# Miniprotein binders against a2bj90, part 25

Target 1, 235 residues: a2bj90
Amino acid sequence: MSRSARRKTSALNTVLRVVEVFASIQGEGPFTGTYSVFVRLAGCNLRCPFCDTRYAWSLEAGKPLGVEELVEEIARYEPSLVVITGGEPLLQRHPLNSLVEGLESLGLRVQLETNGILPAPARDEQLWRVYHVVSPKDVPVRVPGAKLHPSWVDYARATGRAWFKFLVANEQHVREVAEYVAKLGIPRSRVYIMPLTPEKLDMKELLELHSRIASLAVKWRLNFSPRLHLLVQLP

## First folded at step 5 (miniprotein)

Design dG13
Fold by ESMFold2-Fast, scan of step 5:
Structure dG13 (fold): chain B 235 residues (1-235), chain A 84 residues (1-84)
Amino acid sequence: as target 1 above (235 residues)
Amino acid sequence: GDPEELIKRAEETIREAQELLKEVIERAKKLGDPRLQLLAATVAWLLALAEDAFQEGDLDKVEELVKEALEYIRLAKRLLEKSE
């Protein structure tokens, strides 16, 4: 343990670059329908062509907020779930662990959304103890540089606290997902397929896409994630 | 060596690596290359681990992690030079 070093490095672990904090309903994944506060962290290590949150790609898109200030802001919402998303929140791994510690000290349930390129949490991280929804971008959407880190499969097996959520547009994509998860040994019970929504869909087209992907989930015996917030016009 | 001198050196090496990472991130943003974003993310993660090791007083681990981070920074700079 080092005294002067500890004082200096604590400051580096207490500031996050935050794009937005807002209350909504979790529209995606295993906690769909839950009253949540969303914390969108700045920065991303991918440039997905279908990304809905391009405004969060730059680390400079976020305002610097202290962990204690952010915990207080989140607590004011009295949420059933804290959803930490981004960009890629694991780019700010160190202060994120401090944030999670603060939120857990208040008894708040935390879910992290990640692209899974960076390694899964180690057992000595606060992040080891929270829920993770991993959204791989290597299959089926094949974003360059988006290889899933293999430690996420090990983490999911060890903890039961990770699910894998895949963007799909058609049945060929679902087939590719099924083959991918089988090869990696990911149980179907931890796999969600979700509609890949183009920018310019009207509500009728959005509903039709949801219907088609949900039908494919039933056919392929996978879980279905809507984009509920889009359907009910929430943030 | 002097424990205070070793601690100061470790702090300085982490800070210097963080400054180099900041430079790579700013240059990579203008290019939009996913490989550069991945390298920057890897460096950020390694430096975060180095900060943890530093707080735990494991100066050997700090040196190992910073050395690895600097290797990825050198790779990123090489890719930046190629991307004229």
Scores: ipSAE 0.000, ipTM 0.145, lowest interface PAE 16.9, mean pLDDT 79

Design dG14
Fold by ESMFold2-Fast, scan of step 5:
Structure dG14 (fold): chain B 235 residues (1-235), chain A 84 residues (1-84)
Amino acid sequence: as target 1 above (235 residues)
Amino acid sequence: GDPEELIKRAEETIREAQELLKEVIERAKKLGDPRLQELARRVALLLATAEWAFALGDLDEVEEYVKLALRLIRIAKEQLEKSE
């Protein structure tokens, strides 16, 4: 925690701008299939052309909710996992740490979805103790300004609580991911490749894309992430 | 001077820049200007990086990131004045 954050000058330290809270099944990453509550925070530091949640890009898209109120709302769902996503959740870092503290005090498991541009948690942050799925946008999809902060690799190595999930469309993308993670020293066991799904695929096309990317995961000895919620038609 | 004074100065500088960023964000939202919102996001990234450098004790990096953030805030405020 920074020294400035200890000085409580306003309610901003305990308020999050929240777009939506809903129950579903985690469809992606290492916890695929888990009954989860999704908390979508407002604001994003990227404008990815393939983004499915453009409605969350602005901070104004979120309603201000107090941390205690949000913890109570989440707890009513009795989830196996709380998924904090957005936008980019780390843009609201200080109140997010307070949210994590409240959720962990109830014994709830927390996973953060982040683009990894902002630094990884420090040891004195509540965020240090939770799971992180980092979705770099510099490789292979090459979103401008999306360079992965190097502290995420150190965090993953130190804690074993981070995985790296890459959007891929073809084998050349998988090759680029394999080279990228090798250069950074990220173990293959911490790497997921996931289908880059264009807007509006029919179910047959979606399944065929999943099959192709899964086959590439086997070939390149990487983990595969589906987009399960799309396949089973859940939010 | 004293290491404690340098640490206080860095902390104060980050805090001042965060207050200015909040002002820019609120005004940019009212105008609905995507360029100003983009500048605000870039400033937020720079200040988050400065906070991380501060945690690591890299006070020189804190100064550089905050200096760049303040320059972008100044540009954003000038654009806000012209648009209001």
Scores: ipSAE 0.000, ipTM 0.116, lowest interface PAE 19.3, mean pLDDT 80

Design dG15
Fold by ESMFold2-Fast, scan of step 5:
Structure dG15 (fold): chain B 235 residues (1-235), chain A 84 residues (1-84)
Amino acid sequence: as target 1 above (235 residues)
Amino acid sequence: GDPEELIKRAEETIDEALALLWEVIARALRLGDPRLQELARRVFQLYEEAEKAFDEGDLDKVEELVKRALELIREAKELLEKSE
C-alpha cells in the first residue's frame, strides 16, 4: 500500500473524541509535580457520584480530532509528561493506541489514567509500553458497574508500569483498601491512597484532610498521593 | 455458613461474567472494526439512559435498557468471534 493510502486509512480509524487539552502540573500519583499536558478524552463507563469531570461522561462531549493533529498540539507544549485521562480513555482504545505510538515516536513519556474496568493492555498494543495509574471504583465505596479487571494485577507484576490509586475519606476506607489489595495480591509499593475531596472545601479543610490521609498512609505502610493542583490552585 | 458461601459463589460468578464481557468489549474496541465500535457506542448510550432513568426513579425503564445493553453485548461477542 502506498504511504498516502496507508495514511488515509489510518486517519479514518484514528479519530479521538477530545474534551480538552491543557498544560498543568500532575498533582496526583507517582509523577506528582511533573510539568504535564493533560488530554481529556470523552466518554465514561461509570457515573461516580464524587466525579469532578461529569462534563466528560458523554462521548458527544468531545470534539473529533485526528491523531496526527492531536500529537502536534501536545508537542507544542514541550511537556515532560503527557497525561491521558477522561472519562475512561480505554473506551477509545483503537485510536488511543495510535496516539500513544505517535507520542512515543517523539520521545514523550505517557501516563494513562483509567478506572481499570476494561482489561489491561496486551503485549501487542502500544499501550503495553506506557505508564498506567489505575483508579478502581469497586473499593472502598462501590460504584455500580465497577469491578477491577484481574488482568491489571498481572500487568502490574509483569511490567512494573501500573499503580493503583484509591480515594479514601477515613481509616475504615484505608482498612478496606488494605484488605482489597492483599486479597488481589497487589504489592503495597504499587498502592496509593489519595484524599476523597468533597466539593467546595476551603484551603484549611483541604490541608487538614491531606494531613489526615497522609498520616494513615504512614500507619498502613501505603504510598500517599496528594491532590497538589488543588492545593496550589491549578486546573 | 452455606448461605454465606452461596452468596460468595454468586458474586464470584457475576465477577467472572463481567470480566468476560469487558474483555469482549475491549477486543472489539482494539480491533477498530466499525461495526463492533458502533455496538460498543450503543451499549454506552443505553448505560447513560439507564442512569438517567434511575435518577428519575423509573425502575421499569432501567430494567428495559439494561436488557437491551446485554443483548447488544451478546451481538458484539458473536461478531468478534467471527472477526477473529
Scores: ipSAE 0.061, ipTM 0.462, lowest interface PAE 5.5, mean pLDDT 79

Design dG16
Fold by ESMFold2-Fast, scan of step 5:
Structure dG16 (fold): chain B 235 residues (1-235), chain A 84 residues (1-84)
Amino acid sequence: as target 1 above (235 residues)
Amino acid sequence: GDPEELIKRAEETIEEAMVLLAEVIMRARKLGDPRLEDLAIRVWELLLEAYKAFDEGDLDKVEELVKRALELIREAKELLEKSE
């Protein structure tokens, strides 16, 4: 029997296009070090030159999975955090709200990773209640066409559930980030800078880059995000 | 046809329109044209209403709203092509 036969229009029976589901440690942002299950959704509205997950760009890269089935799969890992990432997860907004509803009903903490081009959650969405790490591509390594939707700043101020994470390679990038967040009224306490890691760094170079960017975070009074999974060689 | 097949198709159609909308938003912002950005937001609002209609089981309204959204997306793409 079809799962849809049991629930004709149920939100819990909507379908997501999922690239992969795996357990790891959150290596980035405000929840660095947390035992997490990662749910990578297919499809992206950007084509970033520095993207390390190009295999997720197409919606066809994802296998159709029912929300109810996906909730059950995630729950079996018993995670401290569910990280929903992509591509761009907000491209699948409706079934994503259903997924969040199912996960929250089990008491699971949810974090969404988004490029912030699509609008922030409205108050009547399930997504309003979860954590969001927004990675703007406006600055400092500008991706053409990428512009942060202004509703994300309003959402962050209203809820305290959004942070802004920027890839930086040098002090000029940090200065551009500082100017950008000041102009938009984003509090420094909500801002993370993270090393922009080229493809072919060895471990010594990776550690040196982390050290340099961390020192800049202290100097500019911003939060620092490592790429911990790269340092400890986890997915 | 099969009601379950119709429901799945309706949801997939909304999602496909959302992807097309995202591409229009990206291109409009690259041009810095606020009129095109406003048009894209209007399309997004239509697709949110389509999701509401879908949750209510009103598949006819989903089809109407998505069709209207796709027409506006087409108009936006034509304007974008002239400006690029």
Scores: ipSAE 0.006, ipTM 0.274, lowest interface PAE 10.2, mean pLDDT 80

Design dG17
Fold by ESMFold2-Fast, scan of step 5:
Structure dG17 (fold): chain B 235 residues (1-235), chain A 84 residues (1-84)
Amino acid sequence: as target 1 above (235 residues)
Amino acid sequence: GDPERRIEAAEELIRFAQEELKDVIERAKKLGDPRLQELAERVVQLLAEAIKAFQEGDLEKVLLLVIRALELIWEAKELLEKSE
């Protein structure tokens, strides 16, 4: 088979539906402040009322990109971190494993953002070797149909490569998170609370909300995630 | 192995869509909206096709069919929200 034909068949067999690829600073979670390339995959299995990226909900929102072409595009940015987000990236699990393989072959650090409804990676998946930030939507925000798959707790304990990031608005939410993670046996060192930010906050209100949630993180002995990109006005 | 996790993911997607459909049907029983019935019937057909694709080992087709089913389920939920 010619190289051109092989590249075309690779794109057809290992195609990801991609909404956008852009460089920014990771504003959230354990890698806050890292120069990153964000890869937003199309499709989501939830319809969260607080979702900031509703434009990514449909698979049709994504343009088909071959894994090899996407790896080349990402590599041009020379990132310290590749953040694969969505929608829900695990909906495109097969080509996602191929993407991760390509990125790891270049020595790139990869972080996946997931709602955790679909099972955690198996040891034989390329996804087993990368970092995962799991954002459960069953507690405290109570999105209908959202339930964290129990395999994520086992994966986190086995690998040390998963963290759990919860959106919180007040102390009652933090209490619910603390009870939830204790019940599931999730170590507090793997738990982040992050401000649930309404779309129409001015900068003073945004900073005050961050301060309040950070204070609760100290009080409850949990990690704090800012939404740094909102504070510094980056995508 | 790798194939076992892909199979598990496909099963979870089908199960999730079936649970969402059940929720739509239970909520829709209070309304006689023919649009809700049409959406539910289309979802049932898509999930039947997804189960057949799963039995044939076509996991890519399962993903496509389940996503289409979920799009219709969300359309039904939006309609339910307006009607409740």
Scores: ipSAE 0.070, ipTM 0.504, lowest interface PAE 5.2, mean pLDDT 83

Design dG2
Fold by ESMFold2-Fast, scan of step 5:
Structure dG2 (fold): chain B 235 residues (1-235), chain A 84 residues (1-84)
Amino acid sequence: as target 1 above (235 residues)
Amino acid sequence: GDPEELIKEAEEYIRLAQRLLKIVIERAKKLGDPRLQELAERVVQLLAEAIKAFQEGDLDKVLALVWRALALILEAKRLLEKSE
């Protein structure tokens, strides 16, 4: 490959396929309640039956945006947290590392949301230095093809920058999560259970579900994640 | 000039989203599906914000809002295809 071709290829590798960029409140996980900018990347390596963002499954759903342009757009919101989600953002790992570098250079706190099928960051990646919320789909919801990569447990132990968030509908699901995290050696302090919300609950049903799952979190000594944006009707 | 070309691109995307939304609304009326109505309402809100941003010359905001609208339209299309 010529030098000109290498430069052109490198420049193209700094382009992300982005579905949407919007400001909201982080409604889930360890940073619940934080004023955030959400960056939804296109493409996913799963087809979850309960997925609320099916529009992001295809890479074609995303507009190609340069890393520098995206960093500038994010910075204009002056967020307390940048949430990079998808689809599965690690499918675009190379330009994602460049995005993270740009955001960190501005002192912005970054959180990735991932299904954990692809390996955790290596020490030489910019992604090593940011926060990760890993949402395994192998338990309790049992999505075909969804196996948590074991490197995520090692990453969590080494850095303290990963949490594991599980969708649960009932106490049997919570029991399965407790057994799963114990078997893998994941500390309970790094585990969140979150309501699995069926299609079209009214507000009363949504609140009752939250109350029920929160009570189970107390009983099982796990952390609770709401879906706060659903309760307050934000994107 | 590049700014005029970018303005034209933003206008074309708004027009495309409006055209596709009309199709979704017409089909949602026939099916009476509340989920399709909810998606259509969200798309209308996003397009109204995009038009306002376009009038204010904030082209980055226009593109972001239009892409959100198009993604929801694609979701509505998938729901319509499954019902047929």
Scores: ipSAE 0.000, ipTM 0.072, lowest interface PAE 22.8, mean pLDDT 79

Design dG3
Fold by ESMFold2-Fast, scan of step 5:
Structure dG3 (fold): chain B 235 residues (1-235), chain A 84 residues (1-84)
Amino acid sequence: as target 1 above (235 residues)
Amino acid sequence: GDPEELIKRAEELIREAQEYLKLVIRLAKKLGDPRLQELAERVVQLLAEAIKAFQEGDLDKVEELVDRALALIWEATALLLKSE
């Protein structure tokens, strides 16, 4: 490898393209209700029609921040949980591993949100040791180009540190999720269904949708994820 | 929930699905795609079952069947866009 290529690779390991850093409550998944700092990384390998964060799709939407500076910024919030999301955070895999190392050195709990298209962490990655919420986009509302990498199922079985979260609008979607996870051998205990919320729901409609999807979770013996931040009007 | 509001919602869902079905049937005839014809036939069967469930007062079954019908309608729409 040339000196120029090595220098470029080294720079990529120390700088992240960051859209925003803010404190809030985790509204979704297994850590719902936890005081968290959200780190939204730029860039995404999908163009989901229901995406709430289209402003993060481009790498150019992110401001370059050094890993050390970002760790210090996050630490000042004294969070119970650091949520790394995006776009797709694994597009910045190398500097992300360095960020995770810095956060773990401070004893901070880290959760990654990923679409699962890129491979799961290998045992020699810092990412192996943190929590992952995988949001497959190949079911039930299929997004072009989306396919869950099979290594995520192996990672979940090996570590117990991955959960699979699916956006659902109705019982047919839940049925498709149930068939999908059964075929892949994903345990029901690791599966969350979450309301697919259209942009223009009023509070009554939002509550009714949550109630309906929660009832389906009970019926199908799956875990339920709210979108708590929407209900309490937090970012 | 309020039974009167649930009945109104079920009627609205059935009407919406019927309107989308009319569009799918029209487009299937224009394009001659056998997959669209098969999907349209399945939607007709689901809507007939939903109407029966509505008449029997099983509003949960109406929502389930209409949601399945709408999913097939969206699948038909995707096939139409692909053929374009």
Scores: ipSAE 0.000, ipTM 0.073, lowest interface PAE 22.9, mean pLDDT 79

Design dG4
Fold by ESMFold2-Fast, scan of step 5:
Parts: structure tokens; sequence; C-alpha cells
Structure dG4 (fold): chain B 235 residues (1-235), chain A 84 residues (1-84)
């Protein structure tokens, strides 16, 4: 079987377990404000206390969808950005690479959101060519078992297509992030700090938290990520 | 505690892969397809490695190995569907 024929057969029968597909505005990270389609994949290898998507933790939470069907569904939205999130999307690495190939064939920009525990893409993966927002859970709010795989730092340096996003509540958290990224050799230009938002904040409290974390980003010379969707009440 | 939850998740993933492999083996026996036999043998090896990783406390390695096993199980199911 030729490489081309094998690839076509593999893609046609590749299945992803998908929790939801919906259009919204990317509220976080380097593409904040972009009209996006969100693809939430099922399954996660962590149990973060602050997780707002606990419904996606189980693989059984996802319905099986073929890659071609999912590509067609995403394309109908005509998005400026496809955000693949989860759970942990890299748990479904093989069909995810096929999905990315399909989306790229349509000229769509793809962003993956990952906890960074599993290895970064290799050069022969379709995932090598797309954007990645890595959310380490080993600092500042420590989640047991959540260690960033060192290959993500190498991937970021080699490609310029990865950023590191950290949830922070106060200046001590920002200091810990600054020390962590310095120790790993992550450039500050690739680091975002984002407000750690408790479940019950009113709009005034949410704005005050955003203001404080943004001010700390300026002070520490880091990038700031809002949680824009929370501020404008979008999914 | 979170470590106990990770252990339960790893156990569940291994069990799911074992159940699906059993179904593939039962169906493959009646067909005698050497491609199905090769896929089943590779899945058995991956699950053995996953169990060893589980015993060593490397829960993330368990997840990676089980996902590779599930990928091969899907390839086997595809071959089974075409043969039916």
Amino acid sequence: as target 1 above (235 residues)
Amino acid sequence: GDPEEYIKLAERLIRIAQEQLKEVIERAKKLGDPRLQELAERVVQLLAEAIKAFQEGDLWKVTALVLRALRLIEEAKELLEKSE
C-alpha cells in the first residue's frame, strides 16, 4: 500500500470522542477576540480543583464522530480560528492529527489547548504545524501529577507556535511563574498570565480581578490574557 | 486525593481496552485474517506494557500506551467491518 492510499484509508475511518462543537469568541490567550469554533474533546489525565469543564473528564462524555464529518461541521461555521480543547486533546493524538490535516487542507487556522503533560508534537505530526497554548498545572496552583513535558519548551523555541498560559490570583503567584519560566528558559514573550476566577464573582469583582492581574503583567513584563468570554457573557 | 483519582482513571482505561480487545479477538478467530492477528498481538503487547507502567506508578505512560492500543483496536474493527 502506498503512503498516500494508507493515509486516505486511515483518515476516512478515524474517530474522535467529541463533547461539543460551538461557535464563540476566543476569550483567552494570544488570539483573544477571534471568531472561533470550539471543539471540546473528551477525556482528561488531570482532576484540577479549579476545572470549569469537569463534564469533559470522562472519555464516555464524548460521542464518536468521524474526522470527515467533524471537519464538515466545523467548516459550516466559517471560523477565523478552530480551537481544539478538552479535557486533554492529546489523549486522542492519532485521530487529532487527522483532524488537523483535514482542517489545514481547508486553510483553517488551528489552535490546540493542552495541559502539556504529554509530549509536544514531533516534526512528522500534523500537530507540529499548528498553534499551541500550553497551560502547565505544576505552577503556581499545583495539581498533583501535573508536570510539564520538557519537549514543549524545545517545541516553542523551534517553531514559535507555542505559548504558556498560567492561572494567577495574586502577586506571589506571578513571582512563582516568573521564577518557573526563567528556570525552564521560556522567553517572557511566550508567557501569559490569566486571572484565576472563583465560581462566584459578580461583574465588579471580575473586572477588579482582571485589572489587578493586568497591572501585574505590566509590572513583571509578561503578557496578559483576559477571560473575555466571562466579561461579555459568552460560552 | 488526586493521586487516587488518577489511579482509578488508569484502571478504567486499561479495563476498557481489555474489553474491546476481547471483542476483536472473538470476531477475528472466525475470519483467520493474519492482519487481524498481527493487530491483536500488538494490542496485547501494549496492554502488557501499560499494566507494567501502572504497577510502576507511571500513570501518564499508562494513558499513552492505552491510547495506542485503542488506535490499533479501531484499525482492527475497520478490517472486521469490511470483512462482514
Scores: ipSAE 0.000, ipTM 0.097, lowest interface PAE 22.1, mean pLDDT 79

Design dG5
Fold by ESMFold2-Fast, scan of step 5:
Structure dG5 (fold): chain B 235 residues (1-235), chain A 84 residues (1-84)
Amino acid sequence: as target 1 above (235 residues)
Amino acid sequence: GDPEELIKEAEEYIRLAQRLLKIVIERAKKLGDPRLQELAERVVQLLAEAIKAFQEGDLDKVEELVDRALALIWEATALLLKSE
């Protein structure tokens, strides 16, 4: 059988639609500053107006790669962290669990970035054992269809392996986040606020925005996430 | 972007989802699980809506609907693997 035919046949179990694999520094969240390899999976269940990775929205934007091939490619980077991002990586949940199993077998630390619309991992999934940064899009940015699945709060409490990262532009947004996390019972220690960056900020504007949001994080006793890759001009 | 290329990509995306759905349906028939039947019915409906959007030239809606269909297909395959 041709390689293409084999990949199509195994797509449900051991093939991922991959947009790009590259080494960089994690610029966001609890692992900011870590040498990482990024695996961008294709497909997304949202259409956020502020999205920087619109090219990954379609599953057809991804090249079919076998889990074994992808694990080998990732391992060659010798990363301190594997960041699986998208689109929405949980759209490819089955082969993603197989990928995580392969990466963990090599002792690699894995972080998933997700919008949290699809359910959190079940205890019998390989995904249960890795780190998750959940980026709700219902509050404060109000993306249509972006309701956080309630299982993510239970997962965070049970495992200590999930954080919630919110895009904010001003103090009113931070207030809305604080009310939201209180209502859901999310501990403030698990909450990051991150600057909502318009596409055309210069470096001075970007730094001023970071400074403002960081100051609000201190005032509201929340964690702050930069967008470090934007500040240091990395992908 | 070439409009003809975008149309071809949208058509191929629908066809991919249809191929994966066929595999799920064939396996689900063997098991008789009502959850799998309900998931398959939802996927069929989403793909019907995607075909209609394609005929109307709304390629963004095609992508949205096919992405949602594929999410349900991936969930259905979890249940199928656990049942085998």
Scores: ipSAE 0.000, ipTM 0.150, lowest interface PAE 17.2, mean pLDDT 81

Design dG6
Fold by ESMFold2-Fast, scan of step 5:
Structure dG6 (fold): chain B 235 residues (1-235), chain A 84 residues (1-84)
Amino acid sequence: as target 1 above (235 residues)
Amino acid sequence: GDPEELIKRAEELIREAQEYLKLVIRLAKILGDPRLQELAERVVQLLAEAIKAFQEGDLDKVLALVWRATALILEAKRLLEKSE
């Protein structure tokens, strides 16, 4: 095979189904407040009843974009953080590793948002070197089919590059999270609780919910994640 | 209050880490690798701090220290796999 044919084949093997690319402020997790570019990948292996991005559930919702083209588009924003989210981005694991390699070659910081059902990165993957916010959906929200892959605990321990972010509505949810992470041996320093926000809250209700969940985080000695973008009315 | 389950889990993790540490120390002596020796020394220090934190009732600190200790043990395992 010629070098040209090999390059074309490599490019086709590095195509991602992308729903949207946009600049905003990271509103959640350990990098809250960071100027970021969001890359929403298509496809999801869950159907969460509280999902606010149902338009991304199907792989067909994404446009095919080459990794090189996507890296160039992201770089034009000059972001402090690249947030790769979805759907479930690990469904497109192979081209995702190529995207991460391209972004890291430019010195860009990368964060992956994942439901943690699929295995954590292996040491020989480019994904091993980036940050991961794992959002388990088995506890406390009990989404059918959602079980955290045990390799995520090992990955977090080995790298220090994973945090676990849980949607909570009340103190019983926080208690269930505390019991869950204790059984898995996850230190509280790597755990975030975040308000489970119903679709129709006014600004006062949204702030009151944030206040209640933040107070529970203090009481239970866990980290708190806001949904800052909702409070400041950004995408 | 912290659940009794957390105390039991902390004890189990300390025991597991101590057993892995014994293996790393033995292998460091056999191979004479200064990197393995340095990793073993760091693990010893972290486990001593974890035991002290456990005695002080700081179970979250125990989990964090054992987490760091096991990360170093996994790094030692990686170095051993490279030399095999």
Scores: ipSAE 0.000, ipTM 0.142, lowest interface PAE 22.1, mean pLDDT 81

Design dG7
Fold by ESMFold2-Fast, scan of step 5:
Structure dG7 (fold): chain B 235 residues (1-235), chain A 84 residues (1-84)
Amino acid sequence: as target 1 above (235 residues)
Amino acid sequence: GDPEELIKRAEETIDEALALLWEVIARALKLGDPRLIELARRVLQLYEEAEKAFQEGDLDKVEELVKRALELIREAKELLEKSE
């Protein structure tokens, strides 16, 4: 095989299907308020009724980008945090490990957003070393097929690099979350509740919903995640 | 039978089947074998097409797509077994 053919074969194994790359503020989870570059990967293993990124569901929605090219693009933004999201980024697990390796070699802090259906990273993966925000769709929203893989709880305990972020609309949802995390042995310090936002909320309704869910977080002794980007009208 | 109990049982069966499917896909994606990655991609595409067919009420197409997905899963398991 020629050197060119070998390079092409290697490149195919380290290509990610990318929907978009953009700078914004992380609006959710433990890193809320951080200047971030968002890398949205194509493909998802769920079809959530409340999904606001349906355009990323298909792998065909993403442009093929080499890992080296993507690392260079991300680095130009000089971000405090790289947020890898999707779809479900673990569907592109092999090239994603290569991307993480490249980003870490530059000293960049990486956070993955995942639905937690696929197993947590193994110790021999580059993904073991980065932060994960796991958004279970099993409870309380009960999306078909959305069973949390139990390895995420073990990963969180072993590394301290995973948090669990739950979409909630009311106090009954919060109660279900509290029971769920207690049964799985997830520490409350690793749990965030976040407002489940319908598409047609005005700013006053968004603030009122945030206030209600934040009050429930205090009552139930859980962490609160806003959707800050919605409140400040950023992507 | 109780309609609510039947629906709950069906949902549990689907969740268990999908969990097994995603376990096979996850192993394929971790290994980075181009053949396994392509099989995983095709299974996800069939899942998407089956969901669309179900929403359109085309149950014959759902059955056809599910059968194709199961064939690809068997192929993936054989490749994983050879990799050991």
Scores: ipSAE 0.012, ipTM 0.466, lowest interface PAE 7.6, mean pLDDT 81

